# VH-VL binders against UPF0215 protein NEQ431: the designs that were tried, part 14

Target 1, 198 residues: UPF0215 protein NEQ431, of Nanoarchaeum equitans (p61151)
Amino acid sequence: MKKFARFIGIDDGYFVRNVHKKTKLIGAITKHTILDGVLSREITIDGDDVSEKIIDMIKNSNHYYQIRGIILYGITFAGFNIADVELIYKNLGLPIIIVMERPPKDIFYKAIEKYKPNGIELIKKAGPIYKTKTPFGYTYYQVYGIDKDTASNIINNLAIVSKIPEPARVAHMIARGVTKGDSSKPRAGGDSNPGPAG
Short names: E, the ipSAE of ESMFold2; O, the ipSAE of OpenDDE; V2, 0.75 times the mean of E and O plus 0.25 times the DockQ between their complexes.

## First folded at step 6 (VH-VL)

Design x05 (framework fv_reozalimab_arm2)
Fold by ESMFold2-Fast, scan of step 6:
Structure x05 (fold): chain C 198 residues (1-198), chain A 128 residues (1-128), chain B 110 residues (1-110)
Amino acid sequence: as target 1 above (198 residues)
Amino acid sequence: QVQLVQSGAEVKKPGSSVKVSCKASGGTFSSYAISWVRQAPGQGLEWMGGIIPIFGTANYAQKFQGRVTITADKSTSTAYMELSSLRSEDTAVYYCARDESTRTYGSGYSYYYGMDVWGQGTTVTVSS
Amino acid sequence: QSVLTQPPSASGTPGQRVTISCSGSSSNIGSNTVNWYQQLPGTAPKLLIYSNNQRPSGVPDRFSGSKSGTSASLAISGLQSEDEADYYCAAWDDSLSGVVFGGGIKLTVL
């Protein structure tokens, strides 16, 4: 793929089961490795809404027509809220690369079978797990709507400070920072100006 | 079962630096955050900072900013904590600890959540 | 001094229930989960409670945690002599961007 193409990296924010019902979903749009935009939605912890929220977040953004691909930091979000890569691809027409530091262990698949009936089916839609060698070690990945060799090249072009490509790494940093930093006291004031409802 | 094994005791002069190592065995290194916590004789626990090896960046407590450097070598499963410009007040036991928050692969589990495995501690004595 | 406030000492007799308090602010306990650590004399700390009220494998159910507003509590039911130790609370602090500990409490089993 084009070296300077725009990609959106997607990750989820901080949460605690039994305390939080939702957490942030962050999309970080980069042109090569330079941050170009940030998108945000909320997703349900252990819910079933991450695919719809990814679609809504991208499709309704001013960046949609410039994005050339989606990089997911794993396939599970907010616990066991599992991305349906086929549904995402059909709705957006954008190739998807799922990146992982390592392939999931058996205990991960057992947890999904226990807590998310049919979750294994969603993971299988993402296809085989491949690996590519970066200067920082092996990045494991799956692809949907793009060939594995093109995806390998994209990962290597975007892995500049770690083996996780920059769009996904930046999305993770923003998601964790925003959700961990939300304890700030509200501003003094009574004015509310949310703007017209869409 | 995961163990963290730290380097041996050190005696240092004021103004010098010390570098303590923490080697992980029996489990996955890079998906866990590694924190450094110290304890002066008869005093409480004090967090110095931590690193998440997969992201390659470290976070430091304000008190130690500019004096502490935390690094990780994934090839040897070893984390390091280097403290410079040593003072007598830096005499303490230094612990590394694994934060279990990164145990979940591909989920939204938070980091810096709970230190479930601890090293045995490294005594650093700063004296003239 | 420590960022989170704990009483310096507490005591109980075998079989009784003892509660250890921890007070913070909106930037730490008020916004983040609380962990509890037990430190026996001469040993490294051990994780007792994470996520406010969850126990790691191997921790007896007589240890429980709770959180309300900017405060947290560790409860030890059926107190035993081997529970004599220092106990620390800890939480992430959003303003400091780091983990903060309580000063620790020395629990004596009489």
Scores: ipSAE 0.013, ipTM 0.464, lowest interface PAE 7.8, mean pLDDT 82

Design x06 (framework fv_axatilimab)
Fold by ESMFold2-Fast, scan of step 6:
Structure x06 (fold): chain C 198 residues (1-198), chain A 129 residues (1-129), chain B 107 residues (1-107)
Amino acid sequence: as target 1 above (198 residues)
Amino acid sequence: EVTLKESGPALVKPTQTLTLTCTFSGFSLSTSGVGVGWIRQPPGKALEWLANIYWDDDKYYNPSLKNRLTISKDTSKNQVVLTMTNMDPVDTATYYCAHSESTRTYGSGYEYEGAFDIWGQGTMVTVSS
Amino acid sequence: DIQMTQSPSSLSASVGDRVTITCLASQGISSYLAWYQQKPGKAPKLLIYAASTLQSGVPSRFSGSGSGTDYTLTISSLQPEDFATYYCQQLNSYPLTFGGGTKVEIK
């Protein structure tokens, strides 16, 4: 793929369970590493609407025609609102790369089994977890509609300030900033996720 | 900012039920990713994990304790309570409660790291007749 | 249950020494490992989480490394306040399990 190709990174905003019913879903479109557009929707905490909202957000955008792929910052959004990569691919025709800082824990899979009736089937659609070495450490990833080596090259081409590719990193910062009021990392030892305006 | 303190009896007779309360400040157990665990340490021995409770009321117990453990939370009082039935002299230990906080690695969801970053001072429980 | 084996159980060292403590998991734990320091009569203190991430306020002489089943805590230049017992803990699956501890004693 071309080094100036457009990708959309997707992440969710801050929320507090049992206080909030919804949070923001942010799509950050980059041309290589340069921000070119921002898309926004709302998704339901522990709901089933993230796939529908990703499709709606991208398909109804003036950016759709130039986007070459989707980078998801994880596969779960707003709690256990799980992306169906097969459904997204079928509707948009865009390859999907799921990125994560570390592989999920055994505890995480047990939680999905307990709280989400079809969650394991959705995770299985995303296939095996791979890893690629960036200047900032290992990025773990899954692929749908694209081969793992091409995805590895895309990740390394877009990992310029951290091991998370820029479209996903920027989406995370915007989502956190507009819902929490501050895009910075939680402080060690006591940040309890203050309200969205804090 | 984050503090935890254990309270409960210093002496328990064999066969009795132990009830320990962890009272905390500086965080909320309604915040996604936050949990509180109980860990014990018999005199001169290693740390042993007992139970965790999380923001969503999800609970985990050490199966080696023969289903003797119950953990519960009262978010409005900033308290976590552990009960342990049928106490025995081998249960003599210092009991700690501790804060844990998950960070996102695989998106939003239950990504428990379980690392105990802030601990209470501990409360010594002696089981003797 | 995942068994955590620490090596050595105890060691004697002098101020300024490089100290290495190892922790072996009975199965892969995907770097979900923490290191704690415990001084006599005190609660444990978190030093490192996620195998290699230093907790805020912990001196830079402490470092963690490893992956899969094999993990290491290193103290690059031992200080008087570092004489303590150190514990590893796996955080990958329940039940959560600790190593047996490594006592670092004055030589």
Scores: ipSAE 0.118, ipTM 0.630, lowest interface PAE 3.5, mean pLDDT 87

## First folded at step 7 (VH-VL; framework fv_becotatug)

Design c1 (from e02 with heavy chain T103E Y110W; at its last look DockQ between E and O 0.48; V2 from the best seeds 0.00; counts 0 for: pae E 4.1 > 2)
Fold by OpenDDE, look of step 7:
Structure c1 (fold): chain C 198 residues (1-198), chain A 127 residues (1-127), chain B 107 residues (1-107)
Amino acid sequence: as target 1 above (198 residues)
Amino acid sequence: QVQLQESGPGLVKPSETLSLTCTVSGGSISDYYVHWVRQAPGKGLEWLGVIYYSGSTDYNTPFTSRLTISVDTSKNQFSLKLSSVTAADTAVYYCARDEYTKEYGSGYTWEGYFDYWGQGTLVTVSS
Amino acid sequence: EIVLTQSPDFQSVTPKEKVTITCRASQSIGSYIHWYQQKPDQSPKLLIKYASESFSGIPSRFSGSGSGTDFTLTINSLEAEDAATYYCQQSDSWPYTFGQGTKLEIK
């Protein structure tokens, strides 16, 4: 893997449960510090369409063949809309790295078990959680279709201004910016964070 | 700066319903979880429950049948109702904000600590 | 629920001494432990978040460490104003739970 290969970071936008039915799914295609493209779709809050939307988003992009991997900012989007990494990989043939700042709390797993049928199975597809030391602290990650050591190198190469790889960081900023109005503002209570579904 | 303030009657009779209000000022509460915590005189802290901006709630197990937490978004107020009170419910009641997001955010992470607390309000259950 | 057990329950110390308070969780909670200081007739005040991260405005003499089940709050050089009850709190699982508290008195 080239140091400055293109990756797509993916994150979801702002939403409030019981208020919004959908939110934005944003893909940010970056080459190191360069943003080459932005993709967007809508996904259903607590739905099951994030995988197909990711596939559609990337496959129909002019940048598809320039992308060398997918960096997901977490595996859950729009609440309990869980990405199927196996399905995504089978369709796109791109390795997937899931990044997070901390390992999920037990509350997360309990919430999935309670509110999302077959959710745990999807989570398990992502495999074990690893960690790699970046200049900005530990980045926790999961991999699919790529070796964990290679993924660690990718994370470290793309940890430019934070421990979150740049593609995912940028995707997050865009997603939150266009939906919330300011990417620097905190998430709403109805975010994808675990808790009672209501 | 965000401020939380509890209010309600300081005295409640046994078997009645304890009703408190938490008023939030100085910022939007929509981006945070709000928790209720109580402290019996001379005792430790006990978590009662949490409410989300969406109105979703989670209660501590001992209180699931008696506790109701709600939100009035128009007033930036949260309410706690604890029914069938006994002397054991005598305590200082706090509402507290849970800061659950960092600068970059995450689909997995939330803070889970209480950065802002109300001053607390003493509720005594007595006949 | 996750039970947090603090040690000691009470400690009387002299100013400038080093104080160590421990918190043990009944199960592994990673780093999802937080420390609070509560003075009489006041609300709890957040000191340390995520086991070792100092909260904004907290003096450097306060520090935290640990992971998994065993955590420690350390006051490197005790000040008179540090007389208070200290609580650990976990946020790994519902319900949130607190330690029973450690009362610190200054001689």
Scores: ipSAE 0.485, ipTM 0.826, lowest interface PAE 1.2, mean pLDDT 91
Fold by ESMFold2, look of step 7:
Structure c1 (fold): chain C 198 residues (1-198), chain A 127 residues (1-127), chain B 107 residues (1-107)
Amino acid sequence: as target 1 above (198 residues)
Amino acid sequence: QVQLQESGPGLVKPSETLSLTCTVSGGSISDYYVHWVRQAPGKGLEWLGVIYYSGSTDYNTPFTSRLTISVDTSKNQFSLKLSSVTAADTAVYYCARDEYTKEYGSGYTWEGYFDYWGQGTLVTVSS
Amino acid sequence: EIVLTQSPDFQSVTPKEKVTITCRASQSIGSYIHWYQQKPDQSPKLLIKYASESFSGIPSRFSGSGSGTDFTLTINSLEAEDAATYYCQQSDSWPYTFGQGTKLEIK
């Protein structure tokens, strides 16, 4: 059987905004679609540390030199902790694919403008949102350090049970499992509404 | 399995405060975002506002000065108060559930459609 | 706020007829449109979510389409119990808004 490339999928865990200060950040390393390792860190709810934690988690792993790309499950983590794809790429030299089940609503962009205005430039760095058809529906994605057609092929090769590719899907399941105790639901993050900020 | 039920007085005098309760059964209230929607007789649907489980709210602009939506987690109840009512506030009032979803990572965690509605309660504003 | 304009306001329909209801948004809302059926003295019932995804347990004769500003609800073979008022609702922006409604009656 031919060798398959390694990818790391990244997602955050369950939290309740006014109760928890931190939640888990999970990296799921796959060889093709087979889980090969799990990495974890903690990140600050509505903080600014997710990019540093992603860089640290990957650089200090035994898998760093074998990973071909990073698959982020969304660009926001633990509420308004927003990944800086430019910083991550510069530090790791790894292409980044951001995957989503649906494009963001206008409500989301207005919330960033209101509650995390410095995040606007981070979102802009991630570029336009593309879509690709999978057997499970359309997957929406953004790219950094890789062209959109190559990213589309990667998504389709790794999306085997869901329109979300396995590294990101498994990261989501593990993150929810270790923080909420039940991974059977879609991501159900804590209270992410804009009201509790300050 | 999940059920929502509105309750409150069906008749309210002008200038007084309309007060309603939405009771949730058949599930954990921590899993719900509840919206209030009303419908004047013979008219269409009008969104009033939403409360998150945390107690934060977003209101439709015309109602921001008169509307208060709150939650009592110990009773699995959401409440609506609309002050200074007039005949124009005569309507059927609904509470409605919005499901959780993932939106651009951890931004918002709801779907945006109402999968469960209460039965509605008519409130008449009359002297 | 986003205004949703439905067409037609009212339509007399014959069983087995194909019925099309449109909803036009005042600005692009992607696919964040949902369709409801409401019978007299009842709460609304969700039919279609995200423009084209059928809600659980909804008859296959109901379908939705569209993206951006122009959306359509189709009833491919009308049944007598489908006489009701139909609403579109957007969830892209606060406030959530509804169309004015389309009333279908049996001829």
Scores: ipSAE 0.296, ipTM 0.709, lowest interface PAE 4.1, mean pLDDT 85
ESMFold2 (binder alone), look of step 7: mean pLDDT 88; pTM 0.916

Design c2 (from e02 with heavy chain Y100S T103E, light chain D92N S93Y; at its last look DockQ between E and O 0.32; V2 from the best seeds 0.00; counts 0 for: pae E 2.5 > 2)
Fold by OpenDDE, look of step 7:
Structure c2 (fold): chain C 198 residues (1-198), chain A 127 residues (1-127), chain B 107 residues (1-107)
Amino acid sequence: as target 1 above (198 residues)
Amino acid sequence: QVQLQESGPGLVKPSETLSLTCTVSGGSISDYYVHWVRQAPGKGLEWLGVIYYSGSTDYNTPFTSRLTISVDTSKNQFSLKLSSVTAADTAVYYCARDESTKEYGSGYTYEGYFDYWGQGTLVTVSS
Amino acid sequence: EIVLTQSPDFQSVTPKEKVTITCRASQSIGSYIHWYQQKPDQSPKLLIKYASESFSGIPSRFSGSGSGTDFTLTINSLEAEDAATYYCQQSNYWPYTFGQGTKLEIK
């Protein structure tokens, strides 16, 4: 794969669970440090439409055939809206790399088990969690449709200013900017993981 | 810099409701979780519950029937109500901030550590 | 719930000595352990997050290590001001839980 291949990073926007019914899904198409395009859809809080929205978003993009892979910032969006990596891959034919800053807590899995009956099954499709050392620390990741070593190289190549690959980082910034009002505030908005009494 | 301050009556009678307020200043609370932790005299720390700015709450299991945590966004205040108190509820009560983080989920989850604490307020349950 | 057991419960040490406090979890919690310092009549203060990451403003003499079930807080060269009770706390499981504390006194 070319060093400056185009990738699309995907992340969701800010939301307040008891206030908002939907939030933004943002796709940022980047070529290394260059932002070539921004895609957007709306997804349902705790819904089941993120996969179809990702597919629709990319398929209908003018950049579809320029994209070489998808980088998801996590596997859940808009709360417990879980991406089906198998479905996405089957439809788009693009390898998927899920990136995260840390492995998920047990709390996360317990929440999914509780609130999303088929959630664990979807998560298991993403496979095991790997880690790769970037100049900015370890990036944890999962892969679908690509081998973990190639994915590690991609992550490292795209870890330009942080341990999060640039497409996903930019998608995150845009998503936060357009929904929260300020992308420079990295704090998360919304509550996606309920506690023991949730 | 963010500051938290607990306030409320220092004395509560048995069977009554303990009410405390946590006032947050020095920053926006819209992106953070606030936890309540208590410490009985000479004892360790006990987690009570958590609330997000949106009002979503979770409680430690022993307190689910007695504990209510709420938020007043207009005042940047969080409240704790613990009903049917007994002497066992005598403690210093702390509110503490939990930084939100982007992780494996949608990115709106607990960081898991408490970076800012209130000074704590002693509540004694006595007849 | 996750039970965190600290060792020792109490330690009296001389300044400049190396101090080691251990925290053992009843089951694996990955690296989701955090350390706090609490001085008398004060609120807890965060020292280490995620087993080994120093919190901002914490002196370099404080360090943390471990993963899974066994964790360690180390004070490389004890200062008089380090007299306090230290707590570990886990955030991998609900409910969040604390160790019973380790009280350090300075001779």
Scores: ipSAE 0.453, ipTM 0.818, lowest interface PAE 1.3, mean pLDDT 91
Fold by ESMFold2, look of step 7:
Structure c2 (fold): chain C 198 residues (1-198), chain A 127 residues (1-127), chain B 107 residues (1-107)
Amino acid sequence: as target 1 above (198 residues)
Amino acid sequence: QVQLQESGPGLVKPSETLSLTCTVSGGSISDYYVHWVRQAPGKGLEWLGVIYYSGSTDYNTPFTSRLTISVDTSKNQFSLKLSSVTAADTAVYYCARDESTKEYGSGYTYEGYFDYWGQGTLVTVSS
Amino acid sequence: EIVLTQSPDFQSVTPKEKVTITCRASQSIGSYIHWYQQKPDQSPKLLIKYASESFSGIPSRFSGSGSGTDFTLTINSLEAEDAATYYCQQSNYWPYTFGQGTKLEIK
């Protein structure tokens, strides 16, 4: 991977369902692993607007033509607001890598079938889940508009302090910091789990 | 610190409805799933069902026709009703907390482990 | 539903000894297994989550391992207070299920 390639990592913030109607969507732009910009939008909890917000956020950034790829921290945002990777790719022409710490449980897919049935199609568009070994353990990922071996190389070049690549890790920290007030609180006591979703 | 406490009648007649309340103190119920788990005397643990504070539920299959789990957010309370009880329903009943977590990107799912448990309440079904 | 079979059902153990408890799932559950300790007349207490992640405040002598169908809880250098019944629990499938338990007694 080129030393100065830019990536944008995307994650959502903390929320409480039935209390909050919206939460933050954060884009962290890195040049390699160095934070180079932060973008934000709001998205609707359990809504359908995350794909359009991702598109809008990136297209209207000064970095659009410098970004080489999008790294999504999971495919779901703000509950069951599910990214449409096909729509995002068609509008931006940028490869998409979806990263996660663990493969989803069977229970997760059952919940989508029950509570957001149209979301199954969106998840299917993202294709199979692959894994790649990093110095910090296995990272699980899906790809759209990029082959899995190129995506594995990108993940390994950007995963410098955890198995989650820096753009996504930093987006997560910022999103939690601005919505919950402290991104470190859910991880007390040596727990590596990022904690409850906002 | 979050604390869960079960309450309700310790004795229930056969064919009647077992009714229990789980009261949460020292924290908000807004970010948690509450599960009900029971343990017959001298036996292992049996999962009954789960409720999110907003009212969404999932029940263990054998109990779907008899079990109702509900929430009263104004009282920070969860309730369990089990109808048509028999001696086989004699058990210690626990409520237990399961944190919501980010899975595949979002927190509409379950961590899947129980980090806080109530003390449990014995319910005996006898005439 | 997923059947979890623990081994042994019962073990009498000497303090300072290394103790191993196994849990076998009837089909693959990935790493979605959790371990609890239950002392007499007490509620269960979470020890290990996700097969190998120690819960906050749990002594380092407790560790877990495994993936798929075969899982192990290990107690390095057992202490007298560790006499209890231990349960594994899976969370990959509804319904959640528990193993039948492993009772440890101190010699």
Scores: ipSAE 0.444, ipTM 0.754, lowest interface PAE 2.5, mean pLDDT 86
ESMFold2 (binder alone), look of step 7: mean pLDDT 87; pTM 0.911

## First folded at step 8 (VH-VL; framework fv_becotatug)

Design d1 (from c1 with heavy chain Y100T; at its last look DockQ between E and O 0.56; V2 from the best seeds 0.00; counts 0 for: pae E 3.4 > 2)
Fold by ESMFold2, look of step 8:
Structure d1 (fold): chain C 198 residues (1-198), chain A 127 residues (1-127), chain B 107 residues (1-107)
Amino acid sequence: as target 1 above (198 residues)
Amino acid sequence: QVQLQESGPGLVKPSETLSLTCTVSGGSISDYYVHWVRQAPGKGLEWLGVIYYSGSTDYNTPFTSRLTISVDTSKNQFSLKLSSVTAADTAVYYCARDETTKEYGSGYTWEGYFDYWGQGTLVTVSS
Amino acid sequence: EIVLTQSPDFQSVTPKEKVTITCRASQSIGSYIHWYQQKPDQSPKLLIKYASESFSGIPSRFSGSGSGTDFTLTINSLEAEDAATYYCQQSDSWPYTFGQGTKLEIK
């Protein structure tokens, strides 16, 4: 991969369910592994607006025509606000790589079935979960609009300090920094999680 | 340093309600899940249920009709009530912390391991 | 519900020897298994998370391995303080379940 390729990493910020209604959505644009821009929007906790916010954020950026791909830090944002990779791809024409530290547990799928049943279709659109070995461990990923081997190469070129590629890692740090005041992971996990439904 | 401490009556009569409190000190209770686990004398560990700061719960199937887990956020306290107890409910009761995790996105799940446990409190059901 | 079966139930062991404890799940749980040590009259203590990841502050003689249905906890050079009961626990599905325990005693 060329030094001048730009990617945007996307993650959401800290929130407390039943206290906050919205949180930040952060886009970190890198030129290779060097941070080149930061974009922000707000999204609704457990809402349906993340896909439109991703599209809007990228289309209205100064970098739109230079971005070669989107790296999503997971498919869910602000709880159960689930990205529609098909919609995003159709509107932007950009390949999408979804990265994660571990495959989802059975209890995650059960929660989606209970709380956000229309989200099952969105998750299915993202296809199977692959894994790739990095110097920092296995990274799990899904692809849309790009083959899995090209995505593996991109992940490995951009994963320079952790198994999460720099655009997504930096988006995560910024999102936590601006919403929680500290980007470091505390011993208590640092993110709000939904409990089991009911 | 997060600390969890169980408290409540050590003796409960059959058919009555077992009531326990888990008091949390150190750290924010909005950032994790509290689980209840028990251990009958000389036996293994049995998961009872979980509650998050938001009040959501999930219970082990045998206990769904008898178990209530709740939280009082103003007191940093989690409570367990088990109704209609019998001698089979005699056990050491623990509360335990489950860290939050970022899985498939914004940390909407939990790690699934218990990094902090209370000291446990023995409840004997006997008349 | 996922049943975890540990082996052995009990073992009398000599210091400095290698000890292996197994945990078998009734269905695949990926790497979502965790190991605890419980000494007499104490709360359980986390040793290994996610099958093979050592928890912070745990002596290096403790290690874990496995994925899917078969998991192993290894103590590579047993010390007298390791006399305890050991439990595996899965977190893939509700309800969380524990193995029945493996008691190690020093002989």
Scores: ipSAE 0.357, ipTM 0.738, lowest interface PAE 3.4, mean pLDDT 86
Fold by OpenDDE, look of step 8:
Structure d1 (fold): chain C 198 residues (1-198), chain A 127 residues (1-127), chain B 107 residues (1-107)
Amino acid sequence: as target 1 above (198 residues)
Amino acid sequence: QVQLQESGPGLVKPSETLSLTCTVSGGSISDYYVHWVRQAPGKGLEWLGVIYYSGSTDYNTPFTSRLTISVDTSKNQFSLKLSSVTAADTAVYYCARDETTKEYGSGYTWEGYFDYWGQGTLVTVSS
Amino acid sequence: EIVLTQSPDFQSVTPKEKVTITCRASQSIGSYIHWYQQKPDQSPKLLIKYASESFSGIPSRFSGSGSGTDFTLTINSLEAEDAATYYCQQSDSWPYTFGQGTKLEIK
């Protein structure tokens, strides 16, 4: 991929579990430091619609053919709404990079097993977790439809102000800003945290 | 800067309920997870439980039947109640902050380390 | 629960020496291990997070390493003020657990 290719970062908005039924799904299309477009959908809290919403959001965008890859800020959205990377890839033909600050704790997996029995299978589709060293620390990532070395290069190229690639970082900021009112604050109240495993 | 302060009676009779409060200042309680840890005199650290802003809790197995952790958002306080206390419950009790972070999924999770601690409060169980 | 076993339980050392404290987990916990320093009549103080990341304000002589089940806290060139009890703590699984502690005395 070209150094300054367009990527779409995807993240979800703020919500309070047991209060909100839906939250925003935000796609931020960026070319390095330039934000070219913002896409949005609504997804169901703990639902199963995030994959179809991602597909719909990107397919129906005027930017679809300009996008060279998808960067997901995690694999779960709106709580336990888990992205099917295989399904997304089959429909869009875009490589997927899942980024995270750290590998998930065992608590996370146990929570998924408890609340989303089929969720582990979806997560396994994302493959192993790799890490790449950015100027801001290690970024952990998974890939689908792209080799890990190319993905590492993309992550490093887009790690501009933090270890989270810019498309995903911007998507996060927009999502939290428009739903919570302030992107700089952590989620308050009930959130998408898997919570206690036991 | 975030500060935590434990408060409560320093003496509790056996079979009674130990009640403590953790007051958080310098930040919103909604941004953090709060854990309770205790330390018996001359002993190591023992994790008791954790609470989310949402009120979700997890307790260490030995305390599941006796321990209740709660939150009062209006007062920016967390509470610990330990029922049916015995001499074995004599300890310094700490509340500690676990910072919120986004990891691998939507929402925010806990970091898993305790970066800010209260000064601790000694509770002695004695007749 | 995950059991953390520290070694040694006690160590008496001379200033400027290198000190190594180990923590072994009963199962793999990745890098979800943290180190604390506790001085008498004080609350624990975070030193190292996630096995090898120094916490803010911690002297460079403190370092951590390891992954999986075996972890090490190293103090290069020990100072008198480092006399304390050190604990490892895991955050991979509920319940969170601590090592039994390592008491470090300075000769």
Scores: ipSAE 0.331, ipTM 0.775, lowest interface PAE 2.0, mean pLDDT 91
ESMFold2 (binder alone), look of step 8: mean pLDDT 88; pTM 0.914

